# Ledger of designs, part 7: miniprotein binders against Protein EXORDIUM-like 6 (EXL6)

Target 1, 305 residues: Protein EXORDIUM-like 6 (EXL6), of Arabidopsis thaliana (Mouse-ear cress) (q9m8t8)
Amino acid sequence: REPPSQIPNGTLDLSLLWYGQFTPTQKERVHDFIESLNFDAKEGLDPKVSAWWKVVESYQERFEVKDIYRQKKSNRTVAPRIKVKVVRSYVDEKMKYGKELTMGNGEKLVETAIGNMSKVVPVVLLSAQVRAHGVGFCDGTCQHNALAKIKGQKEPRRYIMVSNPEVECPGECAWPFHTADKGPRGMTYQPASGEVGADALVIQLATGLADLATNPDLTKSLFKSETTPYNDDVKKNHESSSMYIVDPATKCTRVFGSGAFPGFTGRIRVDPITGGAFNSHGINHLKFLIPSIWDPKTKSCWTPM

## First folded at step 2 (miniprotein)

Design T2b (from T2 with W60F M64A F67W L71Y I80Y)
Fold by ESMFold2-Fast, scan of step 2:
Structure T2b (fold): chain B 305 residues (1-305), chain A 93 residues (1-93)
Amino acid sequence: as target 1 above (305 residues)
Amino acid sequence: SRVTIEIRVTKDGETFEFRFEFDSPEEAKRIIEEIKRLLEELKPDEITITVEADSPEEAFRIVAEIWEFLYSAGFDKVEYEVRGNRITIRAEK
C-alpha cells in the first residue's frame, strides 16, 4: 500500500455548476455541508462533520524518518488540514444541453465549471429532472468522480458529478430517506433538511469529496480485488479474482453508523422535533447524515457514532 | 435489560413458533447461537423474527447477528420493520 498523494497547498477550491432547477434548501444544504467540513468550534455539538473530514485528512499523514545525527526513531506526524471552499458557483437553470446529457455534454459542463480557472476542482450538480448517460448514475453508482482531458491543458482535471436522485432512482441513491429498490428494503428516515433531494445530494457529494481527497491522482491503488461492503444482492459479494480498485468512501456504501448491516444504517440519531435523521453536526447547529469512510488504521468503516 | 425474541418459521407449509427470553449479555450470546442452530436444522422456507428490548439500539445489536446469519443461510429477501423497541425481521428464499 503506497501512501496517498497530498492535496497541494492544503486546499480544495471547488467550482460548482448547478445544472437545472434546484430549491433554495438544496443549494443551502450543499454550501452548509462544505463549510461544516472545516468547522471545529469547541461550542459545536459532537460528533462533528469536521471529525469525519479529519479521517479523510488522515490519509495524508506524514512520517518522519530516523535522523542519524539526532538518533531519533521514526515518528508519525499529524495529518495536514485540507480546507475546502467554494470559489465559484454558476447556475444553468435553463439547461443549455437539455434534460438528456450525453458523455460529451457532461464534459462540456465540466469545462464550463472550470472556466478560465487553474487548479479548481469542478463539481457538476444535476437537478432531479436531468438524466446523464454513460456515467453509470442509477446503474451501480450515485456519484461520478473521474479525470477529464481538457483541451489546451497538459494534465487531466479531476472532477465530481452528482445528481439529485429523488425522481430517477431514489431507492438506489437517496436511501435511507427512501425505500431501497434492491436488496433488503430496510429502514427509512426523514431527511434532516425536510427534502430528500437536498440530503441525498449531501451524501453523494460527501462520498465524491472523500474519494477525491484520499486518492487525488486516481492512479494509486488503495484496495485490491475488493467489492463494496454493501451490495444490491443478498449480501456483499467477494470477487477474489477481480482487479477492481475501490475508493475509501465507496467501500463503505450505505454505512452511516456503528453496527450497520444490509438494510440498517447503523447507529444514528433522530431529531425529536423534525423526525430528521442525522449522525453529525455542522455550522449553525445544523444536522447532517454523512456516509462512513474506510479507515486503514482500524481496517473498518469509520463512523461518526 | 430484558430481551424477548419470538420466531415464526414455515417449512413445507407447516408453521412452527419459538420464544426466547434473556436479560444478560452472556445469555444473549448463548441464545443467538441456539437460534442459529435451530434454523440450520429446520431449514425453513420463510422466517419471521421479532425482537423486543428496552431500546431500538439494543434490539438492533441483536438482529445484526441474526441478519448476517440469514443471508449466509441463503435467504435472498430479508427486510425489517421497527415499532418503538420492537424490530421484526422477515426473510424468505
Scores: ipSAE 0.000, ipTM 0.218, lowest interface PAE 15.4, mean pLDDT 76

Design T2c (from T2 with E57L M64L F67L E68M I80F)
Fold by ESMFold2-Fast, scan of step 2:
Structure T2c (fold): chain B 305 residues (1-305), chain A 93 residues (1-93)
Amino acid sequence: as target 1 above (305 residues)
Amino acid sequence: SRVTIEIRVTKDGETFEFRFEFDSPEEAKRIIEEIKRLLEELKPDEITITVEADSPLEAWRIVLEILMFLLSAGFDKVEFEVRGNRITIRAEK
């Protein structure tokens, strides 16, 4: 179990940097997913993306001193809301640092996404044609989140970096929309958006946002400046070291529904019209497939169904 | 030789779909074991499995392995549709 952490002011203001060429579907899909995190309208379909985000928000929950008598009250706990919004979106279609990014180039992209804003979370999204070296993409992880030391600021800044795996490593980072490279190849599904890269980017961003929101300072994680490992890789590495603490979304890697096991997503739905796989609904009746998240209250991976 | 297996299962009124592809006998054994685990975990009420291979004989070999498992799992109402190298199994308890 990861200890609870607090997000200042209950708001995650995201600054997006799109590095390289992205389709309109890829950009819209990411924005629609972010907007869906706080969509809780009565007319919306269940399960909602916002129900998944409420599990993330529950990590911010404050409890009064617990005793048997007080547990009888219906509002025993306070779970603050975390509003996620995009406050800035920049596009570097020409790729200033080229297609082969060093760690130093990646750091400069994070700084570019921050700009002069004191309280934004930078999100760097790399197009399918870009290769980021030294961050472990396609070699044990599909997203990267860490703390960056920003020139002129005393406090380090939490950031997220994701890459479209469609060209470089779809078998590792686009499952279940592509057959897997390692372990059981298992089942595959059609992406709900019609584009493998668009839905893979959503899964990577969902993982990064959940890990960030549940552990914003990385003070409770041993992977402060390293890529976040997958469950199978974490199990393998953990056998040789008991020091590792895994972020909540990473604990539930490749789990999308109840009853999941290697090669099987767990229970999910398929849209009978589009063939698209999903386990949640967002704004405008959009369907999303989002990864499970560890729930410390039940000591299990929470799933939408 | 490339093989495709498509599975549609229904459990408590909900429908789930899966697709598997492979091209070697070693992969076939692994994927059939994955399918068996999938069905054991889901415990579905109804199953439709479509197997398509490069030849009817290859499709039937896979179908027979899956059929033996379904019968052992209590699916005693089984229907087949054969169209050359494409075989569909429909099973119910």
Scores: ipSAE 0.000, ipTM 0.173, lowest interface PAE 21.0, mean pLDDT 76

Design T2d (from T2 with W60L M64F F67I L71W V82Y)
Fold by ESMFold2-Fast, scan of step 2:
Structure T2d (fold): chain B 305 residues (1-305), chain A 93 residues (1-93)
Amino acid sequence: as target 1 above (305 residues)
Amino acid sequence: SRVTIEIRVTKDGETFEFRFEFDSPEEAKRIIEEIKRLLEELKPDEITITVEADSPEEALRIVFEIIEFLWSAGFDKVEIEYRGNRITIRAEK
């Protein structure tokens, strides 16, 4: 019996590798976003980034047996938290492998981010001038979640790779801060940080973290735990879809608020002082625009507002 | 079609592309074995396989079989990107 997919010890220890040149705003924005995942803002400043992360955390309660907590009718209120923290941050400003990365070069960066650490999730962040080949960036994807086999380790390691899209493909991966390349012309907004690249990196990282946290083994444990038939001869009308496997943030691509449709983000707010677009609040009264996340129970995109 | 498998392989600087389509689990088994044979014959340096199905569960079943084969064939570096009903495998030695 394969155990359900879950985050070990309720903690995601991230090791960041910044590849190329980043502004202080870009680095601070990413760190502030990560810290905001487990930080309660003031009561009156809803919605919170941490409320969005609680939706991600709720996936674990559908895959975990909580016998000790089943005394109550609903055990949703006792869902385990996932503490996200940065345990290492390394900068390769000179770009050891140059500006054109092959898949093999990218894997070397993942290994560098891991270093000697046995239980970290490597996060590789690529600057606007870097091109990663073979990964699908700007060809229907804006972030990369994958498994890498690490020399000397029995199990493959889960990692996230994100790129600042503001030079390579802003129309695909920096909307709504840039006019969309496909579909209706679309609405555009100012980034809350003042930098398109900083807020775009946050959106890509948020997507990657949500998809990772909801499916940490990427294929196996979650699928086997929640897929009822081991035999595909079951009639379609008798299929169970209650625990359908999805990429929660990717399923809700370009949805940031309720009522979203092609070219419109859905309901969001605009800061009257900065003009910046946001749908959530984090640490130090910072405002973030984060993607909605699929909720399999309601079969809809959960939005912060 | 219900399932599409696209394969791009590189060997000695040359690139080869293959496409397979099927609608049933029986056909899936046959085509997966055909893919395994093709990869054993070509002995490529790099492989990219994209599986697209009507559901994530169907795509995952196919990807699982392919990954186990790739590991057994000596591809020590396997990257998997899961994007709903479309999964991409990237492998090299």
Scores: ipSAE 0.000, ipTM 0.173, lowest interface PAE 20.0, mean pLDDT 75

Design Tb2 (from T0 with E17Y R19T E27Y E34W R37M E41L)
Fold by ESMFold2-Fast, scan of step 2:
Structure Tb2 (fold): chain B 305 residues (1-305), chain A 93 residues (1-93)
Amino acid sequence: as target 1 above (305 residues)
Amino acid sequence: SRVTIEIRVTKDGETFYFTFEFDSPEYAKRIIEWIKMLLELLKPDEITITVEADSPEEAERIVREIYEFLKSAGFDRVTFEVRGNRITIRAEK
């Protein structure tokens, strides 16, 4: 078994690669979200982005997360912290490999994000005009998490790839800021940042970070799920007797608050001035809408409210 | 305890369809909040809601809450059709 290189010493050092054209709002939104993961100042408003991240951190000691780093029980009474920070940010605005990425081109972008840095987690962010082939974007997934074998390194490297879905598949990957393509149309809300792409990127990155932090080696989880297509006749005349195991954040896809059901986010808040939808607060009085995390104790999606 | 709720709304000649399924009656209360938001955003001319539950009693209980809400929301004409455990409510302004 090759030892993993992810989450060393309770830190996630991220190396961002921005591929294509992004607005200042999109870039700042992503950076602010990352900084908010560890922002738990007393003067901040509740619920906090950091409270959501504490749920993710608690998985390191939970039985249902079967990973070598999380199998060992501790006599600790508090969950270990995972400090997330951006240690490198590179912009390829001109798109070296063009607008259509093969799997090989995507792997080259991951390698570029890593550079010569040891123990960083590469995060590749694709602009709205870019299409990545072979990763399943807009075909059942909105973010890509995988292990990459890096030449010259004994340990495989976990990476995250996200894409701004606002042009390619907003109905699949930008709900609730855009009407759904399948299933109930549902309610739509204004993005808290004012830009659909910026808030959608945050949701995809949040899902990727949570799944990575709770399962860095891509070890099979113990969580059970039914395979249910999301369409206008949800859970009718479908085969659901099969048991499937999924990552915690992915299991709570499209759940943002308590009481959620297909087409409804669950309880969230709306900023009375901007109309923006949110369920958490971060740094600089910023508001974020972030996805729920599966809670193995209650066997349901933990929600900020 | 399985409940299915189908919603059809019309606005300026356009029709929108929504379907929800719950395995717990507790989640049925959230549908009223969702309908409130839908009415505020779309301001539809008419809305049709079909509720199907595991029993006629359960369907009637859910429909009663929806019926009372629609009346309070300014729909002057509210009618319903009962087919055992499947009840359709139609509301017009």
Scores: ipSAE 0.000, ipTM 0.145, lowest interface PAE 18.5, mean pLDDT 74

Design Th1a (from T0 with K29M K36L E40Y E58L R61F E65A E68W S72L)
Fold by ESMFold2-Fast, scan of step 2:
Structure Th1a (fold): chain B 305 residues (1-305), chain A 93 residues (1-93)
Amino acid sequence: as target 1 above (305 residues)
Amino acid sequence: SRVTIEIRVTKDGETFEFRFEFDSPEEAMRIIEEILRLLYELKPDEITITVEADSPELAEFIVRAIYWFLKLAGFDRVTFEVRGNRITIRAEK
């Protein structure tokens, strides 16, 4: 049998494409978050963004255990590190394909982010005014990660696409920084950066990165969900109506701290000076609110506090 | 009429802050339910609630309702500070 999906050489090289107009705060927030994934200095404040990323890295440990059993080796249970870095950042402020993107236009943006690089993960970030059709944004999902068939390449490429939801669907994709559209109106918080769009982009990107890193080949998940963030049409695209792929981050949707329930994030902290909500710390003493992810070792949604 | 409720709770030295706004009786009932769930889940040591409404009479009515819920939640010490149409409630176990 084949080994499970893994990140090659323990490195995740990101190529960012910023489509539309973004504030300096939005760009800086995303870059600072990415850099914080591998920030593990003892002088840093806890809980760390990197502690959350270690849960993601722990998914690779399952492969080591399986390989050890097959080889009849009784040692080596080390989870490999995944170094995340931005190797390219491209800006299309004028929006080559306009503000209404078809799936075909989205695929061309993915190709642009890849450029001539053979081993990068393209990350397409859409500004608040852009509408992307066919990817489910604001209709059951707030980020998109998938496989793209690239012209001239034999192997499909994993990519992430996120959108600033503050204009199109803040009630679905910018909670808890905006009142929810459905269910309990819920408690709202100030974003730590001062911009709803900046912190919402971080949450969407965090979700996409976790899903990609834990399932890089997009194989069927061992998790089964009876409640899906996708509509019936998306579920019908799977091999069976009773079986569908559920990524670890999707399994813990809208959970940010212990004791979460509909309308309540769970335990988080609030900066007494800015009012900003956070559950983790990164580089330069920056504060982030990051979503929970499923931890197969504890069989629960991991939370920073 | 518009009402703003700000809640600050402390548990084991950590502080959490929440803000609610409503302008209808239907929203008020939902917010009260959310506050009750928050108190049940966090089991806070201290709570400070600030209510601001368009009139002092409305603020006082809302504060009286909140006092009743805090007493039922087990807070033995509840105090009030009134400044115009802004009322601050402090509660401790």
Scores: ipSAE 0.000, ipTM 0.126, lowest interface PAE 21.2, mean pLDDT 75

Design Th1b (from T0 with K29L E33Y K36A E40L E58M R61W E65L E68Y)
Fold by ESMFold2-Fast, scan of step 2:
Structure Th1b (fold): chain B 305 residues (1-305), chain A 93 residues (1-93)
Amino acid sequence: as target 1 above (305 residues)
Amino acid sequence: SRVTIEIRVTKDGETFEFRFEFDSPEEALRIIYEIARLLLELKPDEITITVEADSPEMAEWIVRLIYYFLKSAGFDRVTFEVRGNRITIRAEK
């Protein structure tokens, strides 16, 4: 028997916590991107951010069809669209726990983002002034999805934490708007918003949201200790070798268009006036560069172009 | 489809010329990578790049990629001249 739906009522209610100082462009860009996920504009501007999100949604549709095919004789229909919205946005400009975050302080930020809300997904965004120790940012990833055991709650809560892409490792976390630190240098592009931090932040958040929505059960704890139930000391109790599973959007990291290879985004568009790179359109005629996502039907990274 | 890219770069009054020919999109990306790296290493004052392709779609794709290298490398003035299947790109700081 297959487990129950992991996204209640097809809705992801996000609680954003902005830790430190952010520009208005960074905040507006993130909000506009989230609103664009469910914006099915009929203006004829393709590709759309919502088309990319439909690929994410298709992961739930395949599960439902497979269940019906197994002759379970249910009256269930194909899963509805995943509606994403921001239900709370809190700014801690003064940085309650300072600029150097420990694992414990990071857990407290997640709890702060949740507050008293029972069905919210916390998203913690770290400003350029902040460094999180023991999290593994700049080691092949610039966002983390994990499970947190929340005091007073029976079920662990999944959360997303996004590092600032501009300061500590821009060649890893702000590519393709910054020269790559490793591998072929390749080309760089201008951000559509005019701010590297804003557009790179959108890329990291997009990856986190897609991975969360397509693979809710396959997570690592960001802030674990020897006493946490999410300790992944797998080597100590492992009887046979197993491969690590990579989430769908993370599997397509640094792929933005067809024909991508190390140092190159693949096929994308750019605004000749601003120089801004993009591969999708959202609300208010805004342009976004969003990462590719793995498509199990084609066994390849799905690209907008 | 066959593609030819000719590059003329000027630095400190000296001129250097390069020529690339290829038939596949995969080889196009590899050559474009070499061009981007060359421009970043030479840091030229002026660049002229001529793209000639049997496919207008291929020529447009290549010209777009080159345009964005030039902009990312600090060239604020980029102009295009189209003559049939031949596109010439000129860039200055």
Scores: ipSAE 0.000, ipTM 0.137, lowest interface PAE 18.2, mean pLDDT 72

Design Th2a (from T0 with K29W E33Y K36A R37E E40F E58L E65L E68M S72Y)
Fold by ESMFold2-Fast, scan of step 2:
Formats: sequence, structure tokens, C-alpha cells
Structure Th2a (fold): chain B 305 residues (1-305), chain A 93 residues (1-93)
Amino acid sequence: as target 1 above (305 residues)
Amino acid sequence: SRVTIEIRVTKDGETFEFRFEFDSPEEAWRIIYEIAELLFELKPDEITITVEADSPELAERIVRLIYMFLKYAGFDRVTFEVRGNRITIRAEK
């Protein structure tokens, strides 16, 4: 029940590091998804990926309004926006640290993604060839979202690290494109891109970006030890501290549409030509399946439909 | 309509019938939610679902999702009857 954190300067400059071999579809889907976060053209199809991102942005709205009134009639009456862009993309196809990554090697990849840039958010993406034992991707969120101590810098830096969802815990991290290994197994869908690894990667990246944007310093608890609606479906590590800091996307785990219950995504759409599952539209008429996010205004998991 | 879905459920010897007609294939996916409500609230002994679409491929795609959901809901005996773009699923526990 604490106030949500704000993103300084209203921008997220991402530095991507692709570790291992990725298909062109995986790379294109990630870039297209990121560009779609800020795509709000009237001629675009609804519901939009950007509508989902506006829920993320709304976490800052109440504090921005208070600041405007405190300053006595600042002309900033517009809701806060978070502009997301990729400022650098680095590919390590030969995998400098091999196929078996430790937490220490993962931290070195975060440092590589940062490079010499002072204000970027590093995003490390691990290919299907990589095994990241001990990094904790199977904690129910399928991405590692933490603070890294950077040599020579006073402030720790927030990062996102995503393993290939098909590999580490596919029954948790690639659902609903893969059969669940724990809890109700439910139905499976076809990915809109034609590749499970591409669409599941987007789901995990979306979760990481939403949680990072709503809690960028990790020093605040947005929710105090609350049980998620679908905890029976989640492969939980009881030793994970994430149970004490439940970020908005994590609070709505395995919810993609209205009416969701264990084993069912909620109401979503299927492309009549490809059979691909989606709940939102982005740039260039692209279709995406993105996870629900907690909306404090409605006190519920917001879904595109 | 591009998609027509007919549902027949039987509970304690009584039969209930529902018919849905969708102009958009996207709207037809809502039927999964309606089926979930019928299965979990009514707990039927048998359910028969007939899907008719504008192509055999589309009918099969819709039927595949319904089949997976019925298996998840505990129906272990499921049969199919295919007649072009019309497919009937019969399920019982």
C-alpha cells in the first residue's frame, strides 16, 4: 500500500545484450514490442500495447499532479509519460562465458551491456543454448530484475535479465504456448509470431519492464506479502524475496484477459489466418500477447480485453 | 456469420442447448469462457459442441482449443465427427 516510485526524467534508455544465437524473429519481436510501447496513433488498432504501458505510466500520475499543484499552476497537466527506446544493441553470438552461466558471469554481462554509458538500463537476453543454473529464473516471474553494483560507480544500477523461456522453466515461463508443468495444465495457444521463443520472450521482457518502471529503486514495497490470485499455478521458490515485494505485473501472474482462472488465460483473441494468440496491437499492424498488470485505480488486474 | 457454435449439455437426464453466432473469428474465442462457466458451475455429465466456420482449417483450429480445455476440465472421453467445415465434439467424464 505504499506510494509507487517515479521514473526520473520520464525516459528508459535500454542497452540490449543478446547472449548466444537468436533468430531474426526473436530480435524483430523485441524491437517491435519496445517501439509499440509508445505507439499511440489514432489510426492504429485497439487495444494497443501502448494502452497497457499507460497503466504502467499511471503509477506516476498522482505524484506528478501533486508536484504541479505544489508549484502553483505549472502548465504540466498532462499525465506522466515514460519514453522507452533502445540506445544500443550488442550481440555476443560466440558466448564469451560459455553455455553454463553463474550469477557472477551474469553480472559481468550486465556490466558489458552498460559499457561506458551512465544512464542506461541494461537488458541481458539469454539464448536457448544457455543454462543459467542458480540465477533464479524459476521463481515465478521468469526474469531476473535486480540492482547491480558497478565498479567505479556510487549508485547501484537496475537491470533486467531474461533467460530463454522455452529452456529454463517452459511450463512456467512459456505458458500459454507450452503445457504447464505444475498446477492445472490448461490449454495451449499458437504464438502470433510463429515462434514460441519469440512471443514468450516478449512476455517476460514486458513483465520485467513493467516491474522496473513501477519500482525502479527496489527499496520500496508496493505490496506487503499479498497472495496472488493464481498462486497454485506458480512454481514458487519459498526462499525468494520476491514474495515480500510483489510488483504490479507479478501480482497478476498468468492473467492475460478478463475471466482468467488457473489453466485459462482469460479472454484473448486468435488471428484467423495464423491461429496466433494475442490481446493487443502494436506498430505495423503487429499482434502481441502481453501479461496483465495491477491497476491501483480499479484495484484489479487490468487486461486489454 | 463466419462462425457458428452450438452447445448441448446434459445434467441428470436434462438437456440444455445454446447457440452462438459470430461475425468475427476473434469474438468466437469468447466461447472458451462461456464453456468454462458451463463446466464449472453446472458440472454436466455430457457436453456436445458443434463448430461451423467458413473454412475447415478455421473450424479445426477452434475445435483444437475447445478439446484441450475439455481435457483440462476433466472430460477423459472425447470424440469428434468431421463434415467439411462442420466439426462436432462429444465429451463425457
Scores: ipSAE 0.000, ipTM 0.146, lowest interface PAE 17.2, mean pLDDT 72

Design Th2b (from T0 with K29L E33W K36L R37E E40L E58I R61Y E65A S72W)
Fold by ESMFold2-Fast, scan of step 2:
Structure Th2b (fold): chain B 305 residues (1-305), chain A 93 residues (1-93)
Amino acid sequence: as target 1 above (305 residues)
Amino acid sequence: SRVTIEIRVTKDGETFEFRFEFDSPEEALRIIWEILELLLELKPDEITITVEADSPEIAEYIVRAIYEFLKWAGFDRVTFEVRGNRITIRAEK
């Protein structure tokens, strides 16, 4: 078993580009969420945002490879940690390319986020005023992961682009803080921050980071063979093979707690003072609502509660 | 552009087979959910769906969407057979 896709050096150095006008709450929530991914203090309240991130990190456990006959009794697999940090934050409040963003404009924003930095992951955050064309943001996904060809670099760069879903498609991408557009409708909740845009942006960023960390090579096909294939092309030309789909870590995007079904988040907490909905705790006693992650060990959506 | 979807449902030893042809992948995905919801009223023990499209990428896209639906509908065991532009999904509870 060769190791699958892994995050080099166990570090994600993020370069944020804020395109358009954002509230202080929106910027603070994103920053606090990122800092919370590796916050695992014993004094902190449970469940933690970092516990959710540990599920994401567990996707890298499969690299613990030894001859099965030599170490089958050990049963000791340790996932590498992925340290997430913001190394740069740039704000373009005037929106250099306007409010109608093409894919070409988006690539230029990615280049701006990278600057002269080696090995950073650019994260482009689009304000509520901005429409991204050709990204497919509201066509079944609420964040965009892609590869950009960078001038002077041999390898293309992976990036994340997220949009504030308050205006464009709130029923799909700001649920459960907004009434659902698709499927059965259930209860809506108050955002813990007091701003729909801030907490919805965190949900989309969380999804994007999980996708990037669990699928760093941006694999298009989710099929895996049930049988170990040999590199014998002639043999395969005449065989049918049985394969299984590897569930993406983000398949649980509309599940926030145990007992979820279409239109219902599952079990979550509500702050009795603010009414804010949450399922996890981060730095500075902050509360977050983040989507569940598919856990391949249990073959179920891992929920914080 | 053309997509063919063949569905076989099994209930208490009886097997029922259906075949649908669509002129676009987008149309197939819009209509297929209505068909699957209707067939699930039979409470089948097993459902097998074969998707054939003009390219492997289109077949995989449609199969992925169907897989998500079947998992949501409670089919815990799903297997696949891939033959170029033709992919078969077999699902059991």
Scores: ipSAE 0.000, ipTM 0.165, lowest interface PAE 17.8, mean pLDDT 75

Design Th3 (from T0 with K29F E33L K36M E40W R61L E65M E68L)
Fold by ESMFold2-Fast, scan of step 2:
Structure Th3 (fold): chain B 305 residues (1-305), chain A 93 residues (1-93)
Amino acid sequence: as target 1 above (305 residues)
Amino acid sequence: SRVTIEIRVTKDGETFEFRFEFDSPEEAFRIILEIMRLLWELKPDEITITVEADSPEEAELIVRMIYLFLKSAGFDRVTFEVRGNRITIRAEK
């Protein structure tokens, strides 16, 4: 029996690379969200961002094994905590590799985010000025959380790269703050921060962090899922375009509350003063809209409400 | 306003097709779950449902009921295609 994959030392040290020009709101929103993952908000401010992160942490659980020889069994399951912190934040406002990224240029940005640090997770964030058509965004994903081969290092490095959700397929990546490109014509909401590009960026980063933390080595294939829509123009049979292995947060993409379906977020809250949509509370009384995550114990997408 | 629901179920390589017409979304709501329960007796491997209503909002409400049923019935792969007032749901185990 193999032991479950573990986050080294129970800590994710993030190195952020901001590629292009970002608003102060975008940067502050990302930092506040990360800080909120391990912050216990006051009891009256449920649901909590930290409660969502506890579901992610539960993937690190170890089960006590029955001792057949001694006729004993432990009922205790322990889930270690994962502390997330930003150890470096670098801005490349002039965009060294230009505004149109290829996969090769994306790999160089990952290397830049790593720098000389042996134990960091690089997080590359792409501004609204950047087009990443060569990196493979817009085919049902608005972030990459994968492994990169680094020159001079034996082991590949896990990374996260997030496209700008307002310009890279906003109907997929900035929903529900932008009308959906696929699915029913639904409601749109105001972002809690006042900026679509800030709150949607948080949603994509949250998905990448959760998928990374639940499968840090990419050694386990947790799910196989088909997301290809049926084509009514196919006369004979409906045919799947692709099958792929999906990590827990990606499996629950576009689910924000109970009863969600394409075009509808499920149950969420709207601030009556700002109109801002949210389903969780974090540090400094801030409100966030964060995506659901698959819970293998209930075999369903865990939702904040 | 009229609602049309077309259902295709596949089991062991065989495909069965059904078509239902309702005089209103309210009538469709009342009986769609019973129709789905009856068709579930076939224990399908795949199910495809197409809903057409007089407005996108009416189609979306019906699709919500169907989606919740499919999810509760154990389909863990569900996809959607929207073309105005016509929505197609495809579900696989």
Scores: ipSAE 0.000, ipTM 0.122, lowest interface PAE 19.9, mean pLDDT 72

